# Ledger of designs, part 11: VH-VL binders against p55155r1310to1479

Target 1, 170 residues: p55155r1310to1479
Amino acid sequence: SVCKVQKNQIRTFDDVLYNTPLTTCYSLIAKDCSEEPTFAVLSKKTEKNSEEMIIKVIRGEQEIVAQLQNEEIRVKVDGKKILSEDYSAHQIERLGESDIVIELPEGEVRFDGYTIKTQLPSYSRKNQLCGLCGNNDDESTNEFYTSDNTETKDIEEFHRSYLLKNEECE
Key: E = the ipSAE of ESMFold2; O = the ipSAE of ESMFold2 at other seeds; V2 = 0.75 times the mean of E and O plus 0.25 times the DockQ between their complexes.

## First folded at step 10 (VH-VL; framework fv_cosibelimab)

Design g4 (at its last look DockQ between E and O 0.82; V2 from the best seeds 0.73)
Fold by ESMFold2, look of step 11:
Structure g4 (fold): chain C 170 residues (1-170), chain A 119 residues (1-119), chain B 112 residues (1-112)
Amino acid sequence: as target 1 above (170 residues)
Amino acid sequence: EVQLVQSGAEVKKPGSSVKVSCKASGGTFSNYAISWVRQAPGQGLEWMGAIIPIFGTANYAQKFQGRVTITADESTSTAYMELSSLRSEDTAVYYCARGKYRGSAFDIWGQGTLVTVSS
Amino acid sequence: NFMLTQPHSVSESPGKTVTISCTRSSGSIASNYVQWYQQRPGSAPTTVIYEDNQRPSGVPDRFSGSIDSSSNSASLTISGLKTEDEADYYCQSYDSSTHWVVFGGGTKLTVL
């Protein structure tokens, strides 16, 4: 299953489409919310009025951050900028000048600066997902669980619960 | 302004445990790397471990593996470090510190918490 | 895993220049960025150099950092020494194989 984020829209793992504005604060896009998390995907806008995003992927003991800068994808691994010839050593594949694929333990994330595609296999109920991409349980109404596991039909409440707001962003 | 405010000084007996808190002001810290660093009197800095709260899994320096537990509560923007089986050599100031990424410099430090282990 | 070794102490007169070394025991010093912290007595450390040679805002330009691959070391250089620079200084790097933060042993700078 695939979750797609672009242009303030999210198409969830369960194929539900909704609008939610991303901000310059990180939001949780998708995470393995089981008792043994294996990955998390976060994103924010580069600027309030931009469609460009910054992605952060936490994968086991690595933290990968990527964004477009000057029409090229720039990647940091654990805070260190790396060059494209080193991508494969970090399980990252460059598909073109602006496209990368970041491997996950069970899937992958594709990113081009404007669109995030998270592709995951199906999970058992014990290994449930959380975040703006929903819980990947084949139920369209189950996708609106807030970060404290409260069901809601209020999209703003749902988005706000995954927004990582502080004084350093807006 | 973002600050890290730690719990107050503690006096402990050998064999007991201590849990130090570190509260972030200015909103969530969940997307940052939060480290614990200690310093015995007159000695250098010693990294103990770190957590990225939104991910929820901590990693630890080898020396402390099995004795330290680092956790975070996102709802209160508070990180915790618990050190068990205390010895007199654990007498130190314990700092929490924030980094933008796992391998980046610590841009914000807590004020430090003195833990004294004595009979 | 690796260690970072610093001299135990250095001293120099006001107005002069001092350099504090930080030598990595195995693997390349260039494998990860090196940070430098200043710690005055009774206070938490503060960053004076990050990412090898960058200064945070508010740190005077007389502080500089450098990397020397041939000696496998980083250096903190403080020019125009002032008595207020008297402090302990720590280098720090990151071990990407273990994902651990590594500090040097610290250097006491005395300004005479």
Scores: ipSAE 0.805, ipTM 0.910, lowest interface PAE 0.9, mean pLDDT 90
Fold by ESMFold2 at other seeds, look of step 10:
Structure g4 (fold): chain C 170 residues (1-170), chain A 119 residues (1-119), chain B 112 residues (1-112)
Amino acid sequence: as target 1 above (170 residues)
Amino acid sequence: EVQLVQSGAEVKKPGSSVKVSCKASGGTFSNYAISWVRQAPGQGLEWMGAIIPIFGTANYAQKFQGRVTITADESTSTAYMELSSLRSEDTAVYYCARGKYRGSAFDIWGQGTLVTVSS
Amino acid sequence: NFMLTQPHSVSESPGKTVTISCTRSSGSIASNYVQWYQQRPGSAPTTVIYEDNQRPSGVPDRFSGSIDSSSNSASLTISGLKTEDEADYYCQSYDSSTHWVVFGGGTKLTVL
């Protein structure tokens, strides 16, 4: 299953489409919310009125951040810029001038500066996902769970619960 | 202005545990790397471990694995460091510090918490 | 797994220039960025150089950082020394193989 973030919209793992106007604050896109998390995917806008995003992927003990710069993807691993020739050593694949695939423990994230595609195998309830991409439980019921695992029909409350707001972003 | 405010000084006896808190101002710190660094009297800085609160799993320096537990509570924007089986050598100032990434410079430091282990 | 070695102390007169070295014991100094922190007595450290040679806002331009691959070291250089520069200075890098932060042993700078 695939979750797609593009143009202020999300299509969830359960194929539910809704508007998510991301901000310059990070939002949680998808995360392994089990007792032993294996990955998290976050994103924010590069600036308030842009379609361009910055992605952060946490997997195990690494933190990977990527964004477009001058029509080329720039990648940092644990804060250190890495060159495209070194991508494979960090389980990252370049698929063109501006497109990369970041391996996850169980799946992958594809990113080109404007679109995030998170592809995961199906998950059981014991390995439940959380974030704006939903829980991947094969139900398209329009019921959403906030970050404190509270069911809501209020999509604004759902969005807000995954927004990482502070004084340093808007 | 973002600040990290730590809990107050503690006096502990050998064999006990201590839990130091580190509260962030200015909203969430969940997407930053929060490290714990200690400094024994007259000694240098020693990194103990870090957590990215939104991820929830900490990593630890080898010296402290098995004795230290680093956690975070996103709802209160507070990180914690618990050190168990205290010895007199653990007497130190314990700092929390924030970095933009796991390997980046620390841009904000807490004021430090003196933990004294004696008896 | 690597160590960062600094001189224990350095001293110099006001107005002069001092350089503090930071030598990496194994692997290349260039494999990760080096940061430098200043710590005054009774205070938490503050960053004076990050990413080898970058200066945070508010740090005077008389502070500079550099990398020397031939000696496998980083250096902090402070020109136009002032008495308020008297402090302990630490270099720091990151070990990608262990995912842990490594500090140098620290250098006490005395301004005579």
Scores: ipSAE 0.785, ipTM 0.903, lowest interface PAE 1.0, mean pLDDT 90
ESMFold2, look of step 10: ipSAE 0.671; ipTM 0.874
ESMFold2 (binder alone), look of step 10: mean pLDDT 93; pTM 0.944
ESMFold2 (binder alone), look of step 11: mean pLDDT 93; pTM 0.945
ESMFold2 at other seeds, look of step 11: ipSAE 0.597; ipTM 0.842

Design g5 (at its last look DockQ between E and O 0.91; V2 from the best seeds 0.00; counts 0 for: pae E 3.6 > 2)
Fold by ESMFold2 at other seeds, look of step 10:
Structure g5 (fold): chain C 170 residues (1-170), chain A 119 residues (1-119), chain B 112 residues (1-112)
Amino acid sequence: as target 1 above (170 residues)
Amino acid sequence: EVQLVQSGAEVKKPGSSVKVSCKASGGTFSNYAINWVRQAPGQGLEWMGGIIPIFGTANYAQKFQGRVTITADESTSTAYMELSSLRSEDTAVYYCARGKYRGSAFDIWGQGTLVTVSS
Amino acid sequence: NFMLTQPHSVSESPGKTVTISCTRSSGSIASNYVQWYQQRPGSAPTTVIYEDNQRPSGVPDRFSGSIDSSSNSASLTISGLKTEDEADYYCQSYDSSTHWVVFGGGTKLTVL
């Protein structure tokens, strides 16, 4: 199962496509919402009128932040910049100047500054995922669960429930 | 303006537990690191543990592993620290503090909560 | 894990300069950023230096931080001492292998 974020759209783990105009505030893209979370993926726009994103991946006790700068992906782990030769020590793979893969316990996140692909085994964490990528329940009907686990057919309400607004953004 | 407001002072008996709350107002705390730091009378600062609320799993100092539980409730923007099996040496002011990421400086501190362990 | 050692107290006259050391017991002081906090009696700590040598907005430029890899220490330097600088000062670092926050023992600064 793959969730893809690009060009203000999301294709969920359940293959549902909808518009999600990300903002300069972080939004929760995908998270392990089980009793023992193993990862979370968040993203925001670098600027309101850009399709360029900043990604944050929380993996165990590490926080990984990446963005494209000067046509090259820049990575920080726990706030400290990591050089590309050190990526493998942090379970990060460089696939080119502007493309990286961040390992997850069961899966991976691929990011190039403009596209986020979160890939998990098709049967893994069924009904235990939350965020804008949906819950991976193999159902593509218009049934969305907000962050407080309330079913809605209002996509705007769904999107807003995962938006982390504050005075520092938007 | 973001503030961290903690629950009031408590007096507890040895062997009991205490749960201190830390409510964020004026902004989100979900993607920040929320830390708990205590200070015994006349002593220095001691880190107990922390949590990133959106992630939900806490990390603890070795000394407190097994005796402290740190949680967060995103719906109320409130973090909690519960310390069990209280002893007299646990008498301290307990602070919550916010950092932009794990390991960062703490840019916002709560006012502190005095916990007194006495019979 | 490692410890951060600070002198218990330092004193100096107004207008002079004081340096407070923070020595790391194992591993390199340069491996992670060092923060410095000021705490006045009855108050929560406040940040005076972050990421080794950066000042938050509103902190006077007479406060500075530095790292000395040869002595495996960080230093907080306060020049032009004022009586308002009397406080306790704590250094803090982070152990990236255990993900623990480590504080120094604290230094009481007296301005006579």
Scores: ipSAE 0.443, ipTM 0.808, lowest interface PAE 2.9, mean pLDDT 87
Fold by ESMFold2, look of step 10:
Structure g5 (fold): chain C 170 residues (1-170), chain A 119 residues (1-119), chain B 112 residues (1-112)
Amino acid sequence: as target 1 above (170 residues)
Amino acid sequence: EVQLVQSGAEVKKPGSSVKVSCKASGGTFSNYAINWVRQAPGQGLEWMGGIIPIFGTANYAQKFQGRVTITADESTSTAYMELSSLRSEDTAVYYCARGKYRGSAFDIWGQGTLVTVSS
Amino acid sequence: NFMLTQPHSVSESPGKTVTISCTRSSGSIASNYVQWYQQRPGSAPTTVIYEDNQRPSGVPDRFSGSIDSSSNSASLTISGLKTEDEADYYCQSYDSSTHWVVFGGGTKLTVL
């Protein structure tokens, strides 16, 4: 299953579509919320009125941050800028002119500066995922689970629970 | 203004454990690297380990593997370091420190917690 | 796994320039960023240089950092020394293979 984030809209792993404008603060997009987490995916807007995003992928003990800068996708691994010739050493693949694929333990994240696609096997971590992409439970409901695992129908409450506000963003 | 506020000084006997807390005030710490660094009297800085709270797993210096446990509680914006099987050589000031990523400079430091291990 | 070696102490007169070295024992100094911290007695360390040669806001421009790949070392240079610069200085880097933070042994700067 696939979760897609684009143009302030999210299509969850369970194929639920809703509008949740991302901000210049990071939000938790998807995470392995099992007792032994293997990945987390976060994203924020580069600017308040932009469709352009910055993605952060935490994968084991590595942290990968990517964004477009001057029409070129730029990748940092653990804070160090990585050239495209070094991507494969970090389980990152350039798929097209501006597309990258970041491998996850059981799936992948595709990113081009404007769209985030997180693809996981449908059987992987069932009901143990959390974030704005939902819990991957093969849905038949519109209920959302906040970061403290509370069910809600309030999209703004759901979004706020995964928003990482701090002094450096709004 | 973001601050890291640590728990108070402790006096411990050899063989016991100590748990030091580090609370972030003035902002969330969930997507920062929270590190623990100790300094024995008259000695240099020694990294013990760190955690990114939103991710929830820690990494440790080889010297402390098996003796130290680093955890975080996102709901209280508090990180913890527990050091077990204390020895007199563990007498030190223990700092928590924040970095923007795992290998970054530490831009915010706690005030330090003196742990004294004496028989 | 590597060590960062600093001189134990350095001294210089006010107004002069001092350079503190930080030599990496194995692997390239350029593989990861080097940071520098200042620590006054009784205080937590503060960052004076990050990412090899960047100064945090509020750090005077007389502090500078550099990397020398041929000697496999980093350097902290303080020009126009002031008595307030008297402190301990630590370099720090990161080992990407182990994910460990590594500190140098520290250098006591005395301003005479």
Scores: ipSAE 0.402, ipTM 0.809, lowest interface PAE 3.6, mean pLDDT 88
ESMFold2 (binder alone), look of step 10: mean pLDDT 93; pTM 0.947

Design g6 (at its last look DockQ between E and O 0.91; V2 from the best seeds 0.00; counts 0 for: pae O 3.3 > 2)
Fold by ESMFold2 at other seeds, look of step 10:
Structure g6 (fold): chain C 170 residues (1-170), chain A 119 residues (1-119), chain B 112 residues (1-112)
Amino acid sequence: as target 1 above (170 residues)
Amino acid sequence: EVQLVQSGAEVKKPGSSVKVSCKASGGTFSNYAISWVRQAPGQGLEWMGGIIPMFGTANYAQKFQGRVTITADESTSTAYMELSSLRSEDTAVYYCARGKYRGSAFDIWGQGTLVTVSS
Amino acid sequence: NFMLTQPHSVSESPGKTVTISCTRSSGSIASNYVQWYQQRPGSAPTTVIYEDNQRPSGVPDRFSGSIDSSSNSASLTISGLKTEDEADYYCQSYDSSTHWVVFGGGTKLTVL
């Protein structure tokens, strides 16, 4: 199962496509919402009118932030920039100058500055996922649960529930 | 301007527990790391543990593992630290502090909460 | 799990320069950023240096931070020392293996 974010669209783990224009505040893309979370994937736009994104991956106790800068992906781990030769020590693989793969406990995230692909094994954490990528329940009609576990057919309400507003954005 | 406002001073007996609150005023800290740092009288700063509220897990310094529980309530922008099995050596000022990520500099600190443990 | 060791106290006259060291006991000082905090009695700490050598807004440029890999230490340097700089100073780093925040023991700066 793959969730894809690009061009202000999301194709969920359950293959549902919808428009969700991200903002300069982080939004929760996908998260292990079990009682013992193992990962979260967040993203925001670099600027209001850009298709370029910044990705944040929380993986256990690590925070990984990546964005495209000067046609090269820049990666920070726990706030400190790391060099591409050190990526493997952090379970990150560089695929060319603008493409990276970040390993998850049960899958991976691929990112190139404009597209986020979150790939999880089939049946991985079924009904325990939350975020804009849906709950991966193999049912396209019931994946829009807000952050407070309320089912909705209102895409805007769904999007707003995963928006992380604070004083540093928007 | 965001401030961290902590609950008031407490006097406790040995063997009891204390729960200190830390509320963000003028903002939220769901996309931040919140740490608890204590300082015994005349002593240095000692990190106890922290939480990333949006992720929902806490981590603890080894010294406090098993005695400290750190939680957060995103709806009220409030973090909590509970220390159990109190001893006289736990007498200290307890601070909460916010950072952009785990291990970052703390950009705002609470005013501190004095906890006195006496028989 | 490492320790950060600071001198217990330093003293210097106004207008002079003081340097406070912060030595890491194991692993490289450069593996994670070092922060520096100033604390006056009865007050919460405030950041004077973050990410090794960066100053927050409002911190004078006479405060500077540096990393010395050969001695495995960080340093806080205060030039043009003023009486208002009298305080306790703490370094802080992060242990990526345990995910713990580590503080140095603190240094009392006395402005003579």
Scores: ipSAE 0.439, ipTM 0.820, lowest interface PAE 3.3, mean pLDDT 88
Fold by ESMFold2, look of step 10:
Structure g6 (fold): chain C 170 residues (1-170), chain A 119 residues (1-119), chain B 112 residues (1-112)
Amino acid sequence: as target 1 above (170 residues)
Amino acid sequence: EVQLVQSGAEVKKPGSSVKVSCKASGGTFSNYAISWVRQAPGQGLEWMGGIIPMFGTANYAQKFQGRVTITADESTSTAYMELSSLRSEDTAVYYCARGKYRGSAFDIWGQGTLVTVSS
Amino acid sequence: NFMLTQPHSVSESPGKTVTISCTRSSGSIASNYVQWYQQRPGSAPTTVIYEDNQRPSGVPDRFSGSIDSSSNSASLTISGLKTEDEADYYCQSYDSSTHWVVFGGGTKLTVL
């Protein structure tokens, strides 16, 4: 199961396609919402009206932030910039100057500055995933579950419930 | 402007527990890191542990492992620190503080909560 | 698992310059950012330097931070000392292997 975020559009783990106008505030893309969370994937735009994104991955105790800078993916781990020679020590693989793979406990995230692909095993997290990528329950429907686990047919309410609005973004 | 507002001072007996709250006023901290730092009278700052509220798990300094529990409620933008099996040496001001990530500078501090442990 | 060591106290007269050291006991000081906090009696600490050498908005430019890899230390430098700079100062870093925040022991700055 793969969730793809690209060009203000999301194709969920359950193969539901919809538009999501990401902002300069982080949105929750996918998270292990079990009682013992192991990962979270977040993203925001670099600027209003840009298709470039910044990705944040929380993996256990680590925080990994990546974005394009000068046509090269730049990575910070726990706030500190990591040299590309150190990527493998942090379970990050460079696939080119602008393409990386970040290992998750049970899958991976691929990122190139414009597209986020989150790949998880089909049955590893049934009904325990949350975020804009859906819950990976093998049910394709127009119904969405907000961050408080409420069903809604309102896509804007669904998106808004995963938006991490604060005083530093718009 | 975001402020961290902590619960009021407490007087406790040895062997009891205390739970201090820390509420973000004028914003949220679910995408930030929240730490608890204490300071005994005349002493330095001592990190106790922290949490990333949106992620939901906490980590603790070795000294406090087993006695401290840190939690957060995203819906109220409130973090909590509970310290159990209190001793007189736990008399201190307890601060909560917000940072952009684990190990970052704390850009906002709560006002502090005095906990006095006496028999 | 490292410690940050600061001098217990430093003093200097108004208008002069003082430096406060922060030495890391094991591993490189450059492995993680160093922060500096100012604390006046009865008040919560406030950040005066973050990410080694950056000043938050509102902090006077007479406060500066630096890293010296050869001595494995960070330094807070305060020039043009004012009476209002009299406070306790703490350095802070982060241990990525344990994911613990580490504070220095603190330095009391006395201005004449």
Scores: ipSAE 0.495, ipTM 0.833, lowest interface PAE 2.7, mean pLDDT 88
ESMFold2 (binder alone), look of step 10: mean pLDDT 93; pTM 0.945

## First folded at step 11 (VH-VL; framework fv_cosibelimab)

Design h1 (at its last look DockQ between E and O 0.90; V2 from the best seeds 0.77)
Fold by ESMFold2, look of step 11:
Structure h1 (fold): chain C 170 residues (1-170), chain A 119 residues (1-119), chain B 112 residues (1-112)
Amino acid sequence: as target 1 above (170 residues)
Amino acid sequence: EVQLVQSGAEVKKPGSSVKVSCKASGGTFSNYAISWVRQAPGQGLEWMGAIIPIFGTANYAQKFQGRVTITADESTSTAYMELSSLRSEDTAVYYCARSKYRGSAFDIWGQGTLVTVSS
Amino acid sequence: NFMLTQPHSVSESPGKTVTISCTRSSGSIASNYVQWYQQRPGSAPTTVIYEDNQRPSGVPDRFSGSIDSSSNSASLTISGLKTEDEADYYCQSYDSSTHWVVFGGGTKLTVL
């Protein structure tokens, strides 16, 4: 019940491996798509030709953004940079110079600048998750659900449906 | 160029409700914070609440808890603010405004929507 | 949770310097960033200072912002005051504990 984003690839909650078209625009990685969402995980590349990523985790009423900068993870909460001694007050744990864990209501997100691991309990939010990590329905298939819950076998269409293109990115 | 365009002025009776729209053009607003801010005649700015559309859950200032509902429709890039049980003191210009993060400055404002509550 | 208090009005002659204060009632002013907005009658506000002391593109360098932890306040300073600076000015911060945005009461700047 782990989704891993690394080296331009995604391994979904359902153990499907495919190449991700992450860009400098945010894409929705994983989200609680129930009627009362509890979290969302978004990510983008720092630069077109880099494997380095920026993550955004929305958790309850907090918005957490992290990225690797000068070999150290830098964290903002609701737009304000916080220091590592204050991480625990925000349910964030530093596991090293460049590795953090962000707690979720029933799981966690681990990030080191290059790898995003979203870990959820196996039975939590079954069929209620959405994003590039899939819906956690415990079936490995070539079938994907777009952001409007349309089934497709077209991976490009699937990826495009979760891309948040806007004026600041391509 | 991103713009926020709001629905037109409204005149309402006490006890009714109003729903104001805020449409983004020139880009999506899904991962930005969209706030609603009102200003009564001759008064200051008052924050009502915000939503991050991709997340879908709004938060509200204490004063408006239970009376305001903020929603967003990502397919139309439109946010909504609905204020119920209107009173004369709710007469104000209602703005929508965008910020990069919940705690960041508002860098794009809608033109404002005048809501007049009059019997 | 907290309030931001500004003087109701301030006035100064052209070419002079004016400072508008913004005092936080509880908790530290440095706990989050302070923004400043300018609003002319009939118009939406526009940002003149963000993140305590940063200017958006297009805002003259006559506008500056500062934080004073000892008085628990932020300040907007406008030097070389011009008639076009006459407007209402609002400070704004963020309450991390409640996750809501807080505006000051506003200051009417009159250029004499």
Scores: ipSAE 0.731, ipTM 0.885, lowest interface PAE 1.2, mean pLDDT 89
Fold by ESMFold2 at other seeds, look of step 11:
Structure h1 (fold): chain C 170 residues (1-170), chain A 119 residues (1-119), chain B 112 residues (1-112)
Amino acid sequence: as target 1 above (170 residues)
Amino acid sequence: EVQLVQSGAEVKKPGSSVKVSCKASGGTFSNYAISWVRQAPGQGLEWMGAIIPIFGTANYAQKFQGRVTITADESTSTAYMELSSLRSEDTAVYYCARSKYRGSAFDIWGQGTLVTVSS
Amino acid sequence: NFMLTQPHSVSESPGKTVTISCTRSSGSIASNYVQWYQQRPGSAPTTVIYEDNQRPSGVPDRFSGSIDSSSNSASLTISGLKTEDEADYYCQSYDSSTHWVVFGGGTKLTVL
């Protein structure tokens, strides 16, 4: 299963497409919401009117942040800037100057500054995923669970529940 | 401006537990690292562990593994540190502190919570 | 894991320059950034240097940080010492392999 984020649109793990305007505040894109989380993926826009994003991937005890800067992907691991020659030591693969793959325990995240693709096995963590990418349960209507696990038909309420708002970003 | 406000001082008996709270106001909480750092009287700073609240799993210094539990409640923007099996050597000021990334500097510190362990 | 070793105390006169060392016991000091904190009695620490040599807003130019890979150490240098600089100073780094924050033992700076 693949969840794709680009241009204020999300195609969920269950192949549901909807418009959700990302902001300069981080939003939770996809997370292992089991009792032993293995990953989380967050994203925000770099600027209010840009389609360019910053991605944060939490993988075990590592925190990986990437963004496009001067036509080149820049990566921090636990707050330290790393060079592309060091990517492999952190299970990150560079594909050209603006495209990377970040490994997950079961899957991967691909990012190029404008598109986020989170790929997991189809059997992965059914009903234990949360975030804007949905819960991967093979049911189109069940993906609208808010962050407090309340079902809603309101897409804006769903999006707001995963928004990490503060006064500096809105 | 972000502030971290901790719960008040506590006096505890050996063998008991203490749970200190750290409430964030005026800024984002969930995607930052929240660490707990203690300082015994006349001694240096000692990192105990940290959590990124949106992720939900804490990491602990080896010395405290098995005795400390760090949790976070995103709905109240509050982190907690619980230290069990208290002994007199645990008498210290306990700080919470925020950093943007796990390995970056602490930019916001709580005021500290004095925990006194005595018979 | 590694330790960060600082001198226990340093003394120097107003107007002079002092350097506080922070030596890493194993692995390279350059493996991660080094931060420096100032702590006055009864107060929480405050950052005076981050990312090896950067100053937060409001920290005077007389505070500087450096890394010396040959001695495997970081240094905090305070020039033009003032009596208000009298405090405890801690270095801090991060162990990427264990994901632990590591503090140095602290240095008491006396300005006399």
Scores: ipSAE 0.734, ipTM 0.885, lowest interface PAE 1.3, mean pLDDT 89
ESMFold2 (binder alone), look of step 11: mean pLDDT 93; pTM 0.946

